# Ledger of designs, part 17: VH-VL binders against Putative metal-binding protein TM_0123

Target 1, 252 residues: Putative metal-binding protein TM_0123, of Thermotoga maritima (q9wxx7)
Amino acid sequence: NFGKTIVTTINPYYLIVSQLLGDTASVKLLVPPGANPHLFSLKPSDAKTLEEADLIVANGLGLEPYLEKYREKTVFVSDFIPALLLIDDNPHIWLDPFFLKYYIVPGLYQVLIEKFPEKQSEIKQKAEEIVSGLDTVIRDSFKALLPYTGKTVVMAHPSFTYFFKEFGLELITLSSGHEHSTSFSTIKEILRKKEQIVALFREPQQPAEILSSLEKELRMKSFVLDPLGVNGEKTIVELLRKNLSVIQEALK
Short names: E, the ipSAE of ESMFold2; O, the ipSAE of OpenDDE; V2, 0.75 times the mean of E and O plus 0.25 times the DockQ between their complexes.

## First folded at step 10 (VH-VL; framework fv_guselkumab)

Design F2 (from E3 with heavy chain S103D Y104S D105L; at its last look DockQ between E and O 0.70; V2 from the best seeds 0.00; counts 0 for: pae E 9.4 > 2)
Fold by ESMFold2, look of step 10:
Structure F2 (fold): chain C 252 residues (1-252), chain A 120 residues (1-120), chain B 111 residues (1-111)
Amino acid sequence: as target 1 above (252 residues)
Amino acid sequence: EVQLVQSGAEVKKPGESLKISCKGSGYSFTNYWIGWVRQMPGKGLEWMGFIDPDDSFTRYSPSFQGQVTISADKSISTAYLQWSSLKASDTAMYYCARLGEYDSLYFDYWGQGTLVTVSS
Amino acid sequence: QSVLTQPPSVSGAPGQRVTISCTGSSSNIGAGYDVHWYQQLPGTAPKLLIYGNSNRPSGVPDRFSGSKSGTSASLAITGLQSEDEADYYCGTWDYDLLAYVFGGGTKLTVL
């Protein structure tokens, strides 16, 4: 590949940018999908990769503190989203199919056509393909989740906060993902809402036993939701559809 | 002044039923949970469970699940602990206690205790 | 066995300092749950002595203090007085049991 190199910090943006550009540029991923992006620290080879990049596509919202040195060539995807729509500093915006459709894909499209103006029509066609796929995810998510409006799901980590909010479910989370422990007020809420809780979820990097006490108490098995795409998903739409399939299985 | 007043001592035979009471006063009864604690003669404290008297939500210690029933009547600000069939091993002092601040579970006010003696 | 371990007894002379330990595990004290302390004078109901690791309710003298570190908590009593002779219990929440747990109790004897 000749020309420009684009570095994406996490796999969801790698998938989107790769689909938008096809063979137009070299697209690299900084944080492997199995790694925890909240804990990522640069190796010397990573610093070289960032120095050589023509553009860095990053999430923002505190996910990449190591990028301050590279700010001049970095686009933060969170800047595309109106601040009113963000919940606290929760960085997991890429799991919201409405944010992807209305803000993230269009914002990346605009950035990329500025870098590759001769490829505008090809990039536009790819963006339309992604948005069409997202429309199917949104419709299928409404169909699957509408009967559970007002019900509660529990996760160990708040990765799907935006997703469940969009589809009318409450999410209770145990921790920020650094430690297993949870506040007693969260435990009391779970116990009081036992009859409203319809599913338990954990992420691929968490030990299988992280929810064992709650599985026993609620008489439910936990399922794995994958925020980053550790199983070789080719597109962001495929990632979202696999997660929806897991959610549907968990809801019985 | 917050007070929890328990019913008087009981002397029972094995197989008999029993319901003891804990009446709260000096505070809004439904704003605080009530816990029950057993103390066998010469032994330490054992948490039995708690109840939210507002909606009767209950949680039992695993050691006491199915052994007792915790209930409340909020119209008279009273919590209850009951057995359907007493055993001699139920001989103990039983305390009710109010849970304080919800985010940090502690028992801020205690009843005087109800001594239950079960002997043939 | 008890999930919170306390020494069965401690003793001290009037005016001395004593400490009572409460040793838990990663599923309770080590999970970050607050530790509370209760005093039970002979023949009486327990009374809240320390809540939220280190807070004293109104009426508890400042010679009683609590602390927490790692998987353990400690109650310290300075200026020991004969009326301090009592049983002392720690208590906290345990995530694995989904239950409140008390320590086994410590009998304090004033010599």
Scores: ipSAE 0.011, ipTM 0.580, lowest interface PAE 9.4, mean pLDDT 89
Fold by OpenDDE, look of step 10:
Structure F2 (fold): chain C 252 residues (1-252), chain A 120 residues (1-120), chain B 111 residues (1-111)
Amino acid sequence: as target 1 above (252 residues)
Amino acid sequence: EVQLVQSGAEVKKPGESLKISCKGSGYSFTNYWIGWVRQMPGKGLEWMGFIDPDDSFTRYSPSFQGQVTISADKSISTAYLQWSSLKASDTAMYYCARLGEYDSLYFDYWGQGTLVTVSS
Amino acid sequence: QSVLTQPPSVSGAPGQRVTISCTGSSSNIGAGYDVHWYQQLPGTAPKLLIYGNSNRPSGVPDRFSGSKSGTSASLAITGLQSEDEADYYCGTWDYDLLAYVFGGGTKLTVL
């Protein structure tokens, strides 16, 4: 241990950075996995944690407005991704295995080897292991979702926007995360596309009362996706695998 | 000027079929949905359903699902409400109304109404 | 019985202010859906009076106003006139029913 402290804002990045660094540095998670990152506010203790951090790994795209004061020691993962690949201001980039493979993991690798040059070989090895895992996730996701190309899924929050887009499905979200209710425009869209909807999803961190009515309307049961890993997932690949499993079950 | 003109009053017997019409003018007919509203004698307004004339997508109120059929002919800017077999309880005033162009659902223009009387 | 609850009747003298309430639930007004108001004069078709909680279509006098708070909406009429005697209905979307819903209607009598 080099006596350094890395703070990650959300659990997916905690999982990645922890795997990359091992015991090279202390890695701390700021937003608990069960909490909603969009609604998170700093406590005094959180501010202290951030002030003491040698490096902060954050998402960007407006997910962490409270980090402006700490900008100089903050790496925003979203900066690793070409802007033209981002959809509106959707911050949920960590759920796209392509983003993870081509931009996020490589970007974090570069940042971390600069900070810990003595551990470059170890960090490289771990990065390669993560990428290898991501390759299997990508492969299996294509296999699972290929039959549903062009179909529509509905979920409470736009967390899996990039994911479903990559694999050829349309995602309708009930709320952007800032709104408490589903717009009538969205309702109309759902009703119009009723026959092509193949799955309904909810999230632990997001309220979605309307899903009960949609379940009745569509004669479908909703399933729970976990964008942050609240159930003790140990790696980012495990987190993606678990969600993929749920998606597969929903599509049966 | 936006107008919805409905067909004339109908007097029918139970068991008969009926199709009433609503013709839109003064606007692009396919750009706006058309809804139907029932008002029984001395009672309030009841939403029955609406249709997108552009592709004939239709949504019914649960209370009217399977009870009536809503359709449209965009070539003549006309929406329809029809019954296959009328009941005495279908006696009411029926209004067509245009859904407004807003982020919310509301009826901005109304037809004059069609009175349907069903009696033995 | 209606999803939206209105008082069955209200009354006022000319020049007075009257209000008509529209009480919904968490699945409609409380869910953030806009409330709209319709006026139905005796023997006529309904007319849009207020849309989007508080907007007046062209031709509607400014003495008509709408508001929304929580699970309820309200229509206020100031400077009450004899021609205001009519039935008034609120309406909105309900996501639980996935249907447009009207209030039971309020009969306004000008004394």
Scores: ipSAE 0.544, ipTM 0.810, lowest interface PAE 1.3, mean pLDDT 94
ESMFold2 (binder alone), look of step 10: mean pLDDT 94; pTM 0.956

Design F3 (from E3 with heavy chain Y104S D105Y; at its last look DockQ between E and O 0.28; V2 from the best seeds 0.00; counts 0 for: pae E 13.5 > 2)
Fold by ESMFold2, look of step 10:
Parts: C-alpha cells; structure tokens; sequence
Structure F3 (fold): chain C 252 residues (1-252), chain A 120 residues (1-120), chain B 111 residues (1-111)
C-alpha cells in the first residue's frame, strides 16, 4: 500500500472505496454499520481517526455536520450529483443504483486517481467491475418491480426514496422530526390507499414494533431493508442485491 | 368566529341507539378534520376518532373501533357520533373538536359537549 | 391507563411558577411528534393552550410556555393566578397505536 489512509463516513462508501483501492491504501469506516449516521457525534478516538486521514469520503446533504473542521481534506459525494436530481434534503443517494453508476463511482474514481495516479489502471478496472454489477442490479430491479409500477410501499424512514422512485413505485414514510403534522397527512394517505399498499419495510436500527399497528390494520407483514449493510456485505452491489431479494420476498 | 355547536344532552336506556351532532360554522367545514373525544365522569380525555368531512375518510382509536360510527354531512356542515346499542358504560360527556391548520394537527376549537346518560 | 403520564395534581401560590410534566415513550413524544396542551376550566369544554410544543394561540398569555425534550414535555405557568385553576392535558400522536393520545390530566390548584 502507499501508507495513506482513506476514511469513509458510512459503510456504503467504505465498500465502494475498498473495492476501488484494493490494497492500495488503508480504508477505514467512521460510523459503524449498526449506528445511525443521522445521530452520530464524534468521540476523541474518532477525532484521531479524522486527523490521521489523508482523505475523508463523506456523503454530504447534512449527514456529517462534524466535518467542518476537516473540510479541506473531505470529498462530499453529494457534490457529484446534479442538484436537479436530488429530492429536497434527502441524503440517501447511495441507494440509487443510477446515481452510483453515473455519478458516485465515476466521481470517486476521479478523486482517487488524483491521490494514486500510478494505480489508475487498477482503479479503473475495479470501477468498471462495480458499474457492471450495478447494471445487473438495475436490470433485475426493473424486471422485479415493473409489475408494481404505480403501487405504494411504506417505510418508517425515507431511506429508499430514490430507489423506489427510479423503479416507478410510490414511497410513503413515517418520518420523525419537529414538523410531525406530515405524520397525520401520512397516516390519512396510508389508510386511504390501503388496497394499493403492496409492502411494508423497516430498518435494522428501528424498534421491531415500529409498524406493528399498521401490520395489523393492513394484514401485512413488514420486512427489513438495510440501507447500511449491517450483515457484513462485502460490496455495494451485494448490499443492493440483498435488499432487492428482500423486496422480492415482500412482494410475493 | 369559528364555532362547533353540539346537540343537547341525552338520557337513554341500555340497548337504545343514539346519534349526536356537531355543527361547524365560521370556517370552510370541509377544509378541517373533526375529532370526537370522550370524557367519562370525573375522568380525563380520550380520543375516539377523526373524520375528514370532505370525503368521509374516517380513522378510529383502537379502543373505539367497532363501538361507534363517526360520519359527516358536508352539505349541512355537520359531523355525527353514533351508537347502535348503548351501554351504561357509555355514560360520558362527548366533545367534538376541529383538527387545526392542515400541517399542524391539534384540536384548536372544541364544541360545548353533549352529555349522554345511559341508565335504566 | 393513559399512554402519556401526567402528575394527577400540582399546586402553587399566586405569583409562583408551576410546571406540569407529560411523559411519553419512543412511539410518541420520543418519535419527535409535536406535543399540544389543553386547558379545561371547571365545568367547561377544553380549549387549546399550547400547540406545536411551544406556540401560544392568540389570547393565551406569555406566562404559559411549553417545551419538549427526549420522551417528555413540560408546561410551565409563571405568575400563577386564581383563574389558572383548571385541568391540563397534553396530547400527541402515537405511531404504534395509529392514534391521537392524551395524558391523564393534571388538576392545578391555586392556593
């Protein structure tokens, strides 16, 4: 390796950067996959990790407010994506396989070959491998989800907003925050669309009972979608494929 | 200016039916949801359910699902709470209340209450 | 059996400060839903006192204030007056019940 350290803030970028670099550099993950990145705050050991980094790869879109002091060595992945394609402040860009293929992987490739110009050919080959895998995810997702175009899925958290939009499904979420008036409108929408709802999803970080009343009302089991890869997935493509498999099971 | 006026007190026997009313005025009735709240003698407030008067979409508290019917007639700006067979345990004060501005769900205006007494 | 727990009573002398707590859980206040407060004077219907955690409707004096933290909310009344003697209820949404829930109520006595 070149003795350089790349720090990634969340596991999806850890997976991408690790695959792009192989043994070219030490790649570290700041926020463990089981932790909620929206609630993460630095500890002294985390500050040491960031100080030692030669590059920090972060999501942006408000996910890492603690990185202001490290801005000069930080790349925000959201900067690779045209603003027109972003939906409000939703930071979950890494779950959209089109964003990964067209913007995130190419953008990270460019950043990394500037750091490791002698490894450009190797990094390019790994980027092509990721994109090839993403092409298969896109095709398989389209085939699996095409019959459900215009149908509705419900999640407690809006992590898969971009994903479901790309494949023609409506996502309704039970989000939280200061302006919970949306929750009343959301509950009304869910109950009015009862016969259009084809699946319910929750995330590993949420209480298992977060959808229990809705499961009973709709007579529908909820399934777990994992935005961060808590089960030891080795690549971003593997993470997306496992989530697609869960979606297919929920739709059966 | 906004007012919710409820029908008068009722004295009923167990097994009888009852429909009480809540008439809204001073605002566009169909733009706001109406909730029903029970208060048993000497007890606190219990949410029973809402209705959107515009399309009659209704949501009940789990404790009241199947126990009462909430309805509305938007042509006369009136919401209703209805029992098909009253029990002595239905003796309570019943309030209607308007759910506040569209994006901030709270009960901003309340009716005067309808006392329902169910006894032999 | 209220989902939101309030003390059954509080008291204070005229001019003093009192607070009324409202303790919920992760499925309601802890999920970040707004907390609202209602005042019920003796023999009357409830009326809105505080909405959206801390906002006062027109006509509510600024000596009434609300706050929220974690799984709990609080109503504070300063400059206590005899006319404040009433029952006070908190209310919010609960995502497990898919229901609006009220606290059990707190009787405020002005000594």
Amino acid sequence: as target 1 above (252 residues)
Amino acid sequence: EVQLVQSGAEVKKPGESLKISCKGSGYSFTNYWIGWVRQMPGKGLEWMGFIDPDDSFTRYSPSFQGQVTISADKSISTAYLQWSSLKASDTAMYYCARLGEYSSYYFDYWGQGTLVTVSS
Amino acid sequence: QSVLTQPPSVSGAPGQRVTISCTGSSSNIGAGYDVHWYQQLPGTAPKLLIYGNSNRPSGVPDRFSGSKSGTSASLAITGLQSEDEADYYCGTWDYDLLAYVFGGGTKLTVL
Scores: ipSAE 0.000, ipTM 0.477, lowest interface PAE 13.5, mean pLDDT 88
Fold by OpenDDE, look of step 10:
Structure F3 (fold): chain C 252 residues (1-252), chain A 120 residues (1-120), chain B 111 residues (1-111)
Amino acid sequence: as target 1 above (252 residues)
Amino acid sequence: EVQLVQSGAEVKKPGESLKISCKGSGYSFTNYWIGWVRQMPGKGLEWMGFIDPDDSFTRYSPSFQGQVTISADKSISTAYLQWSSLKASDTAMYYCARLGEYSSYYFDYWGQGTLVTVSS
Amino acid sequence: QSVLTQPPSVSGAPGQRVTISCTGSSSNIGAGYDVHWYQQLPGTAPKLLIYGNSNRPSGVPDRFSGSKSGTSASLAITGLQSEDEADYYCGTWDYDLLAYVFGGGTKLTVL
């Protein structure tokens, strides 16, 4: 350990940075996996943690408005991704295995080897392992979702927007923000595309009362996706695998 | 001027079929949905369903699902409400109305209503 | 029995102010869906009176106003006229029922 402290805002980045660094530095998670990142407010202890951090790894895209004060020592993962590939202001980039493979992991790799040049070889090896895992996730996701190309999935929150887009499915989200209920236009769209809907998803951190109504209307059962890894996932690949498994189950 | 003109009053017997009409004018018929509303004698308004005349997409109130059929012929700017077998309890005034939209849709223009009387 | 609850009747003298309440739930008004009001004069078809909570269509006097708060909406009529005697209905979308819902209607009597 080099006596450095890295703070990650959300669990997916904690998993990645921890895997890349191992025992090279202390890695701390700011937002607990069970908490809603969109609603997170800093406690005094959190502020202290951030002030003492040598590096903060954050998402960006408005997910962490509280980090403005710490901008100088903050790396926003979203900055690794070409703006053209981002959809509106959707911050959920960590759930796209392509973003992880081509932009996020390589970006973090570059940042971390600059900070820990003596550990470049080890960090590189770990990065390659992560990417190798992501390749298998991408492959298996294509296999699983290919039969459903052009079909529609409905979920409470737009966490998997980039994911489903990559693999050729349309995603309808019930809410785009925490202050917004399901709009009438969204309901109309769901009803219009009723026959094209192949799965319903909810998330642990998001309320979705309307899903009960949709389950009834569509005669479908909803499944729980976990965008943050609340069940003790050890790696980002494991997190993606678990969610893929749920998606596969939903599509049976 | 936007207008919805409904077909005339109907007097029927139980078991008979019926199809009433609602013709729109003064606007692009396919750009607006048409809804049907029932009002039983001395009672309040009840939403029955609506149709998109452009592609004939239809949604019914749960209470009226399977009880009536809503359709449209966009070539003549006309929406329809029909029963395969009328019941005495179907006696009511029936209104068609054009749908506007905010966060929820609303009925901005109404037909004059069609009185349907079903009695033995 | 209606999903939206209205008082069965209200009354007022000419020139007075009257209000008609429309009480919904978290699955309709409370969910953020706009409330609309309809006026039905005796023996006539309903007419749109207020749309989008507080907007007046052309031809509707400004003495009619609508508001929404929480799970309820309200129609206010100031300077009550004899011609205002009618039935009034609120309406909105309910996501639980996946249906448009009307209030039970309120009969306004001008004394």
Scores: ipSAE 0.063, ipTM 0.658, lowest interface PAE 2.7, mean pLDDT 93
ESMFold2 (binder alone), look of step 10: mean pLDDT 93; pTM 0.955

Design F4 (from E3 with heavy chain D105A, light chain Y95T L98F; at its last look DockQ between E and O 0.82; V2 from the best seeds 0.00; counts 0 for: pae E 9.1 > 2)
Fold by OpenDDE, look of step 10:
Structure F4 (fold): chain C 252 residues (1-252), chain A 120 residues (1-120), chain B 111 residues (1-111)
Amino acid sequence: as target 1 above (252 residues)
Amino acid sequence: EVQLVQSGAEVKKPGESLKISCKGSGYSFTNYWIGWVRQMPGKGLEWMGFIDPDDSFTRYSPSFQGQVTISADKSISTAYLQWSSLKASDTAMYYCARLGEYSYAYFDYWGQGTLVTVSS
Amino acid sequence: QSVLTQPPSVSGAPGQRVTISCTGSSSNIGAGYDVHWYQQLPGTAPKLLIYGNSNRPSGVPDRFSGSKSGTSASLAITGLQSEDEADYYCGTWDTDLFAYVFGGGTKLTVL
């Protein structure tokens, strides 16, 4: 251990950075997996944690408005991704295995080897392991979702927007996260695409009732996708595979 | 000026078929959904359903599903409400109305209404 | 019987303030859907009076106002005039029924 402290804002990045660094540095998670990152506010203890951090790994895209004070020691993962690939500033980039493979993991690799040049070889090896895992996730996701190309899924929150887009499915979200209700425009869209809707999803942080009306209307059961890893997932690949498994179950 | 003009009053007997119309003008007809609302004599407003004139997608109220047919001809900016077999209980005023551009559903313009009387 | 509940009738003298309530549930007003109000003068078609809880279309006097709180909405009319005598309906989307719903209507009498 080099006596350095890295703080990650959300659990997916904690998983990645921890895997890349091992015991090279202390890695801390700011937002607990069960909490809603969009609604997170700093406690005094959190501020202290951030002040003491040697590096902060954050998402960007407006997910962490409280980090302005710490901008100089903050790396925003979203900066690794070409702006043209972002959709309406949707911040949920960590759920796209392509983003992880081509931009996020490589970007973090570069940042971390600069900070820990003595551990470059080890960090590189771990990065390659993560990418290898992501390749299998991508492959299996294509295989699983290919029959549903052009179909529509509905979920309460737009966390899997990039994911479903990559694999040829359309995602309708009930709320952007800032609204308390589903707009009528969304309702119209759901009605129009009713026959091509193949699955309904919600997040663990959302009450089961959020999809009750839609379940009734579509005569479909909803499933739970976990964007942050609330059940002790140890790697980002494990998190993605768990969600893929749920998606596969939903599509049966 | 946005206008919805409905066809004239109808007097029918039970068992007869009927198709009434609603013509839109003053706006792009295919950009707005059209709803139908029933008002029985001395009673309140009842939503029957609406249609997207662009592709003729239609949604009915559960109470009116299978009871009526809503359709549209976008080439002449006209929506329709029809019955295959009228009942005395279908006697009512029928309004067409445009759904406005807003995050939530509201009817911003209304037709003048079509009175349908069904009696033996 | 209506999904949205309105008082059957309200009355007021010219110049007075009257309010018409619209009570919904967690599946409509309480779900966050905006409430809209319609005015129907005797022998005429309904007219949009308020949209989006509190917005007035062009031509609607500012003495008409709408509000929403919780599972209920309210239409207020200040400076009541004889021409305000009409039936008033609230309306919104209901997610449980997946349908547009109207209130039962309120007959306003100007004394």
Scores: ipSAE 0.582, ipTM 0.816, lowest interface PAE 1.3, mean pLDDT 95
Fold by ESMFold2, look of step 10:
Parts: sequence; structure tokens; C-alpha cells
Structure F4 (fold): chain C 252 residues (1-252), chain A 120 residues (1-120), chain B 111 residues (1-111)
Amino acid sequence: as target 1 above (252 residues)
Amino acid sequence: EVQLVQSGAEVKKPGESLKISCKGSGYSFTNYWIGWVRQMPGKGLEWMGFIDPDDSFTRYSPSFQGQVTISADKSISTAYLQWSSLKASDTAMYYCARLGEYSYAYFDYWGQGTLVTVSS
Amino acid sequence: QSVLTQPPSVSGAPGQRVTISCTGSSSNIGAGYDVHWYQQLPGTAPKLLIYGNSNRPSGVPDRFSGSKSGTSASLAITGLQSEDEADYYCGTWDTDLFAYVFGGGTKLTVL
């Protein structure tokens, strides 16, 4: 360790920063992967962790309102993404493998080599490893999803909006994020697109029965997509590959 | 002024067919779904189904699936409810109603009703 | 019986406050769907009284109000008048049936 501490707000950035830095610095995770980051409240120990950080790596797009006090040491990953590519300020940018490859990993690489210039070669090599893995995810996602171009998937939460858009699928979501309200406008859209709906997905943080009524109506089993990596995934590529495997199973 | 005008009262015998109408005016007919509601004599309201007049997409209440046909002709701003073979138990008042704002599931304008009497 | 349960009747004297309940389940009101209320005066078609749980259409007096909590909704009428004598229905979406549902109706009698 070089005596510096990097705090990451959510597990996807913990995985990326840990892979980029290895043992170069202490890397900590603020929001446990099983917790809902939209609802996270600081504990006193969390405030101490943020105060002691040399750098905070955060998502942005409204995900971390508690970071206003710490802006001077915070990098918001959303700042790496061209504004034109954002959809309705949806914060789930880390699930898009193109964003990861072209903006997030390169942006974090630049931030980290400025912090650890003596480790530039090692960090670059790790960044190249991540990008190489992302290339395989992109290729495999394209092959798996090409037959379903123009089809529709339904999720309880809009976490995979960017992912499905990149691979040519439409996404209908039951909630607009924090609300947990199902609107009748969403029901009307599902009814209009019933024949195009090929899969239903929920998240580990949600009750298992959250889609049970739609499962009955559509005669489809729902599957679990994990935006945060609750099962001990070691890398962001492993997280994305697990999710792709679940998507492939759902589409069979 | 938004209006839904229904066809007149019908007196029928069991086994006869019937098609009743609901004509919308004063609004863009294809922008709003139309629902049909049955009210049996002295009883409450029962939702029968919806239609999107733009593409004729329909959804029936489970209680009415296979019992009636809901259709629309958007060129004349008219929705229909029809039976291929009436039963005495079909005797009721039948309302059409417009489904309101896209984000809310409510019936904001109602037709005057069509009384259907089926007597054996 | 009805998916949405309402008392069959309610009565009150002029000037009183009355409430009409609408009890649903986790598949409708409890799933977060809005509750709407309809008034049917004797011999007439129903008309919209309350939409989106608590919103009054233009022309509906402010003595009519709606609320929702948990799996239930309530219509309140204050300053009761003889013209309020009618049948009242709640309605909402039910995701298990994948259908719109009405309550059984409540006959309000003004004494």
C-alpha cells in the first residue's frame, strides 16, 4: 500500500478501481452490494471513512446526494460520459459495456495515474486487461441478442436501460426508480407490446414475487439480473458475464 | 364538448345476435381507450373490457372473455359491443366510457347507456 | 364477492360528514394503483367524482375528498346535501386479474 485510501460508493466501481490499483492503495466500498444505493443513509462510521479518503469515486447523476460536503476529493464517473449519450439522467451507466470500455475505464485510468504517477505502467496494463474482457462481453452480448433485435424486455427497475438499448432491445420498467409505484400507463404499454415481450427480470434487492402477476399474464418465468454484484464477483467483467448468462437463459 | 352517444334500447329474444354502438365526438377518438361496463338491473358496475380504437387492441375482463366481442371503427369514431347469441341473463344496461389521461386509469366521460332486454 | 369491498349502504343527515370505504388487496390498491370514485345519481349514467386517489374534476365541490392508505381508500363527503343521495363506486386496476375492477357500490341515503 502507498498509504492512500480510495473510497468507492458502489460495488461496480469498487471492482474496477481494485483491479486497476491492485495493492497500490487501500480501496474501500461505501454502499454494500446488497443495499439499495438509491436509499442509502450515512452511518457515523461512513462519515469517518469519507473524511479519511484521499479520493472518492462516485457515480453521480443524483446517486450520492450525501457527497456535497466532500466534492473537493470526489470524482463523479458520470462526468466521463458525453451528455448526449445519457437517457433521462438514468444513473445506471456502469452496466453499459460500451460506456465502460470507451469512457469509464479510460476516465478512471486518467484520474488514477494522476494520483499514482509512479504506477502508470501497472495501472495501464490493468486497464488494458479490463478493456480486453469488455471486448469479449460486447462480442458475446451481440451474438446472444442479435436474434432479439426490436423485441421487448420488462424489468421492475430501470437498471439495464443502457445495456438493452445498446443491443437493440426495448425495455419497459414498472418503476421510475425510487417510487415503487406501478402506473397504469406501464400496464397499457405492456398490453400493447405483449407479443414482443421475450423476458422478465427482477433484481436481488426486490421481493421474489414482485413480478408474479405479470408472470401469470405473460406465461413467463422472471429471472434475476444483478446490477451490483451481490454474489462475490471479483471483477466488473465477471459481473457483466453473469448477467449475460442470466439473459441468455431467460431467452431460451 | 366530449360526448359518447350510444345506440338506442334493444328488445331481443334469446339466441338472437346484437351489436350496439358508442360514437365519440369532441375529441381525438384514437387518442383514448374505450371501456364497456355492464350494470344488471338493481346491481353495481362491472367492467367488461377495453379497446384501443387506434389499432383495435382489446382486453377483456376474465368474466366476459369469450362472451362478447368489443370492436371499433376509427374512421367513424365508433366503438361496438356485440353478442353472437343473447341469453336472458344478458338483460342489463350497457355503458361505454372513455379512459382518461394516459397515466391514470379512470373513466372520465360516460355514454348515456343502452338498455338491452332479452326475454324468453 | 367484489374484489373491492364497499359497505352496501351509508346514511347521514344534512350537514353531516360521511365516509365510504373501499377495501382492496395487495394486487390492486396495495400494488400502488390509483383509486377513482364515481357517482351515479338515480336514473343516470355514472360520472367521475374523484380520480388519482384525491383529485377533483372541474365542477366537483371541495366537500368531496378522497384518500388512500395501504390497501384501502376512502371517500369523504362533508356538509351532506340531499342532492348527494346516490350510489358511489370505487375503481382501480387489479394486476392479478390484469383487469379494471369496481367496488360493489355504496348507496348513500340522506336522512
Scores: ipSAE 0.011, ipTM 0.578, lowest interface PAE 9.1, mean pLDDT 89
ESMFold2 (binder alone), look of step 10: mean pLDDT 92; pTM 0.947

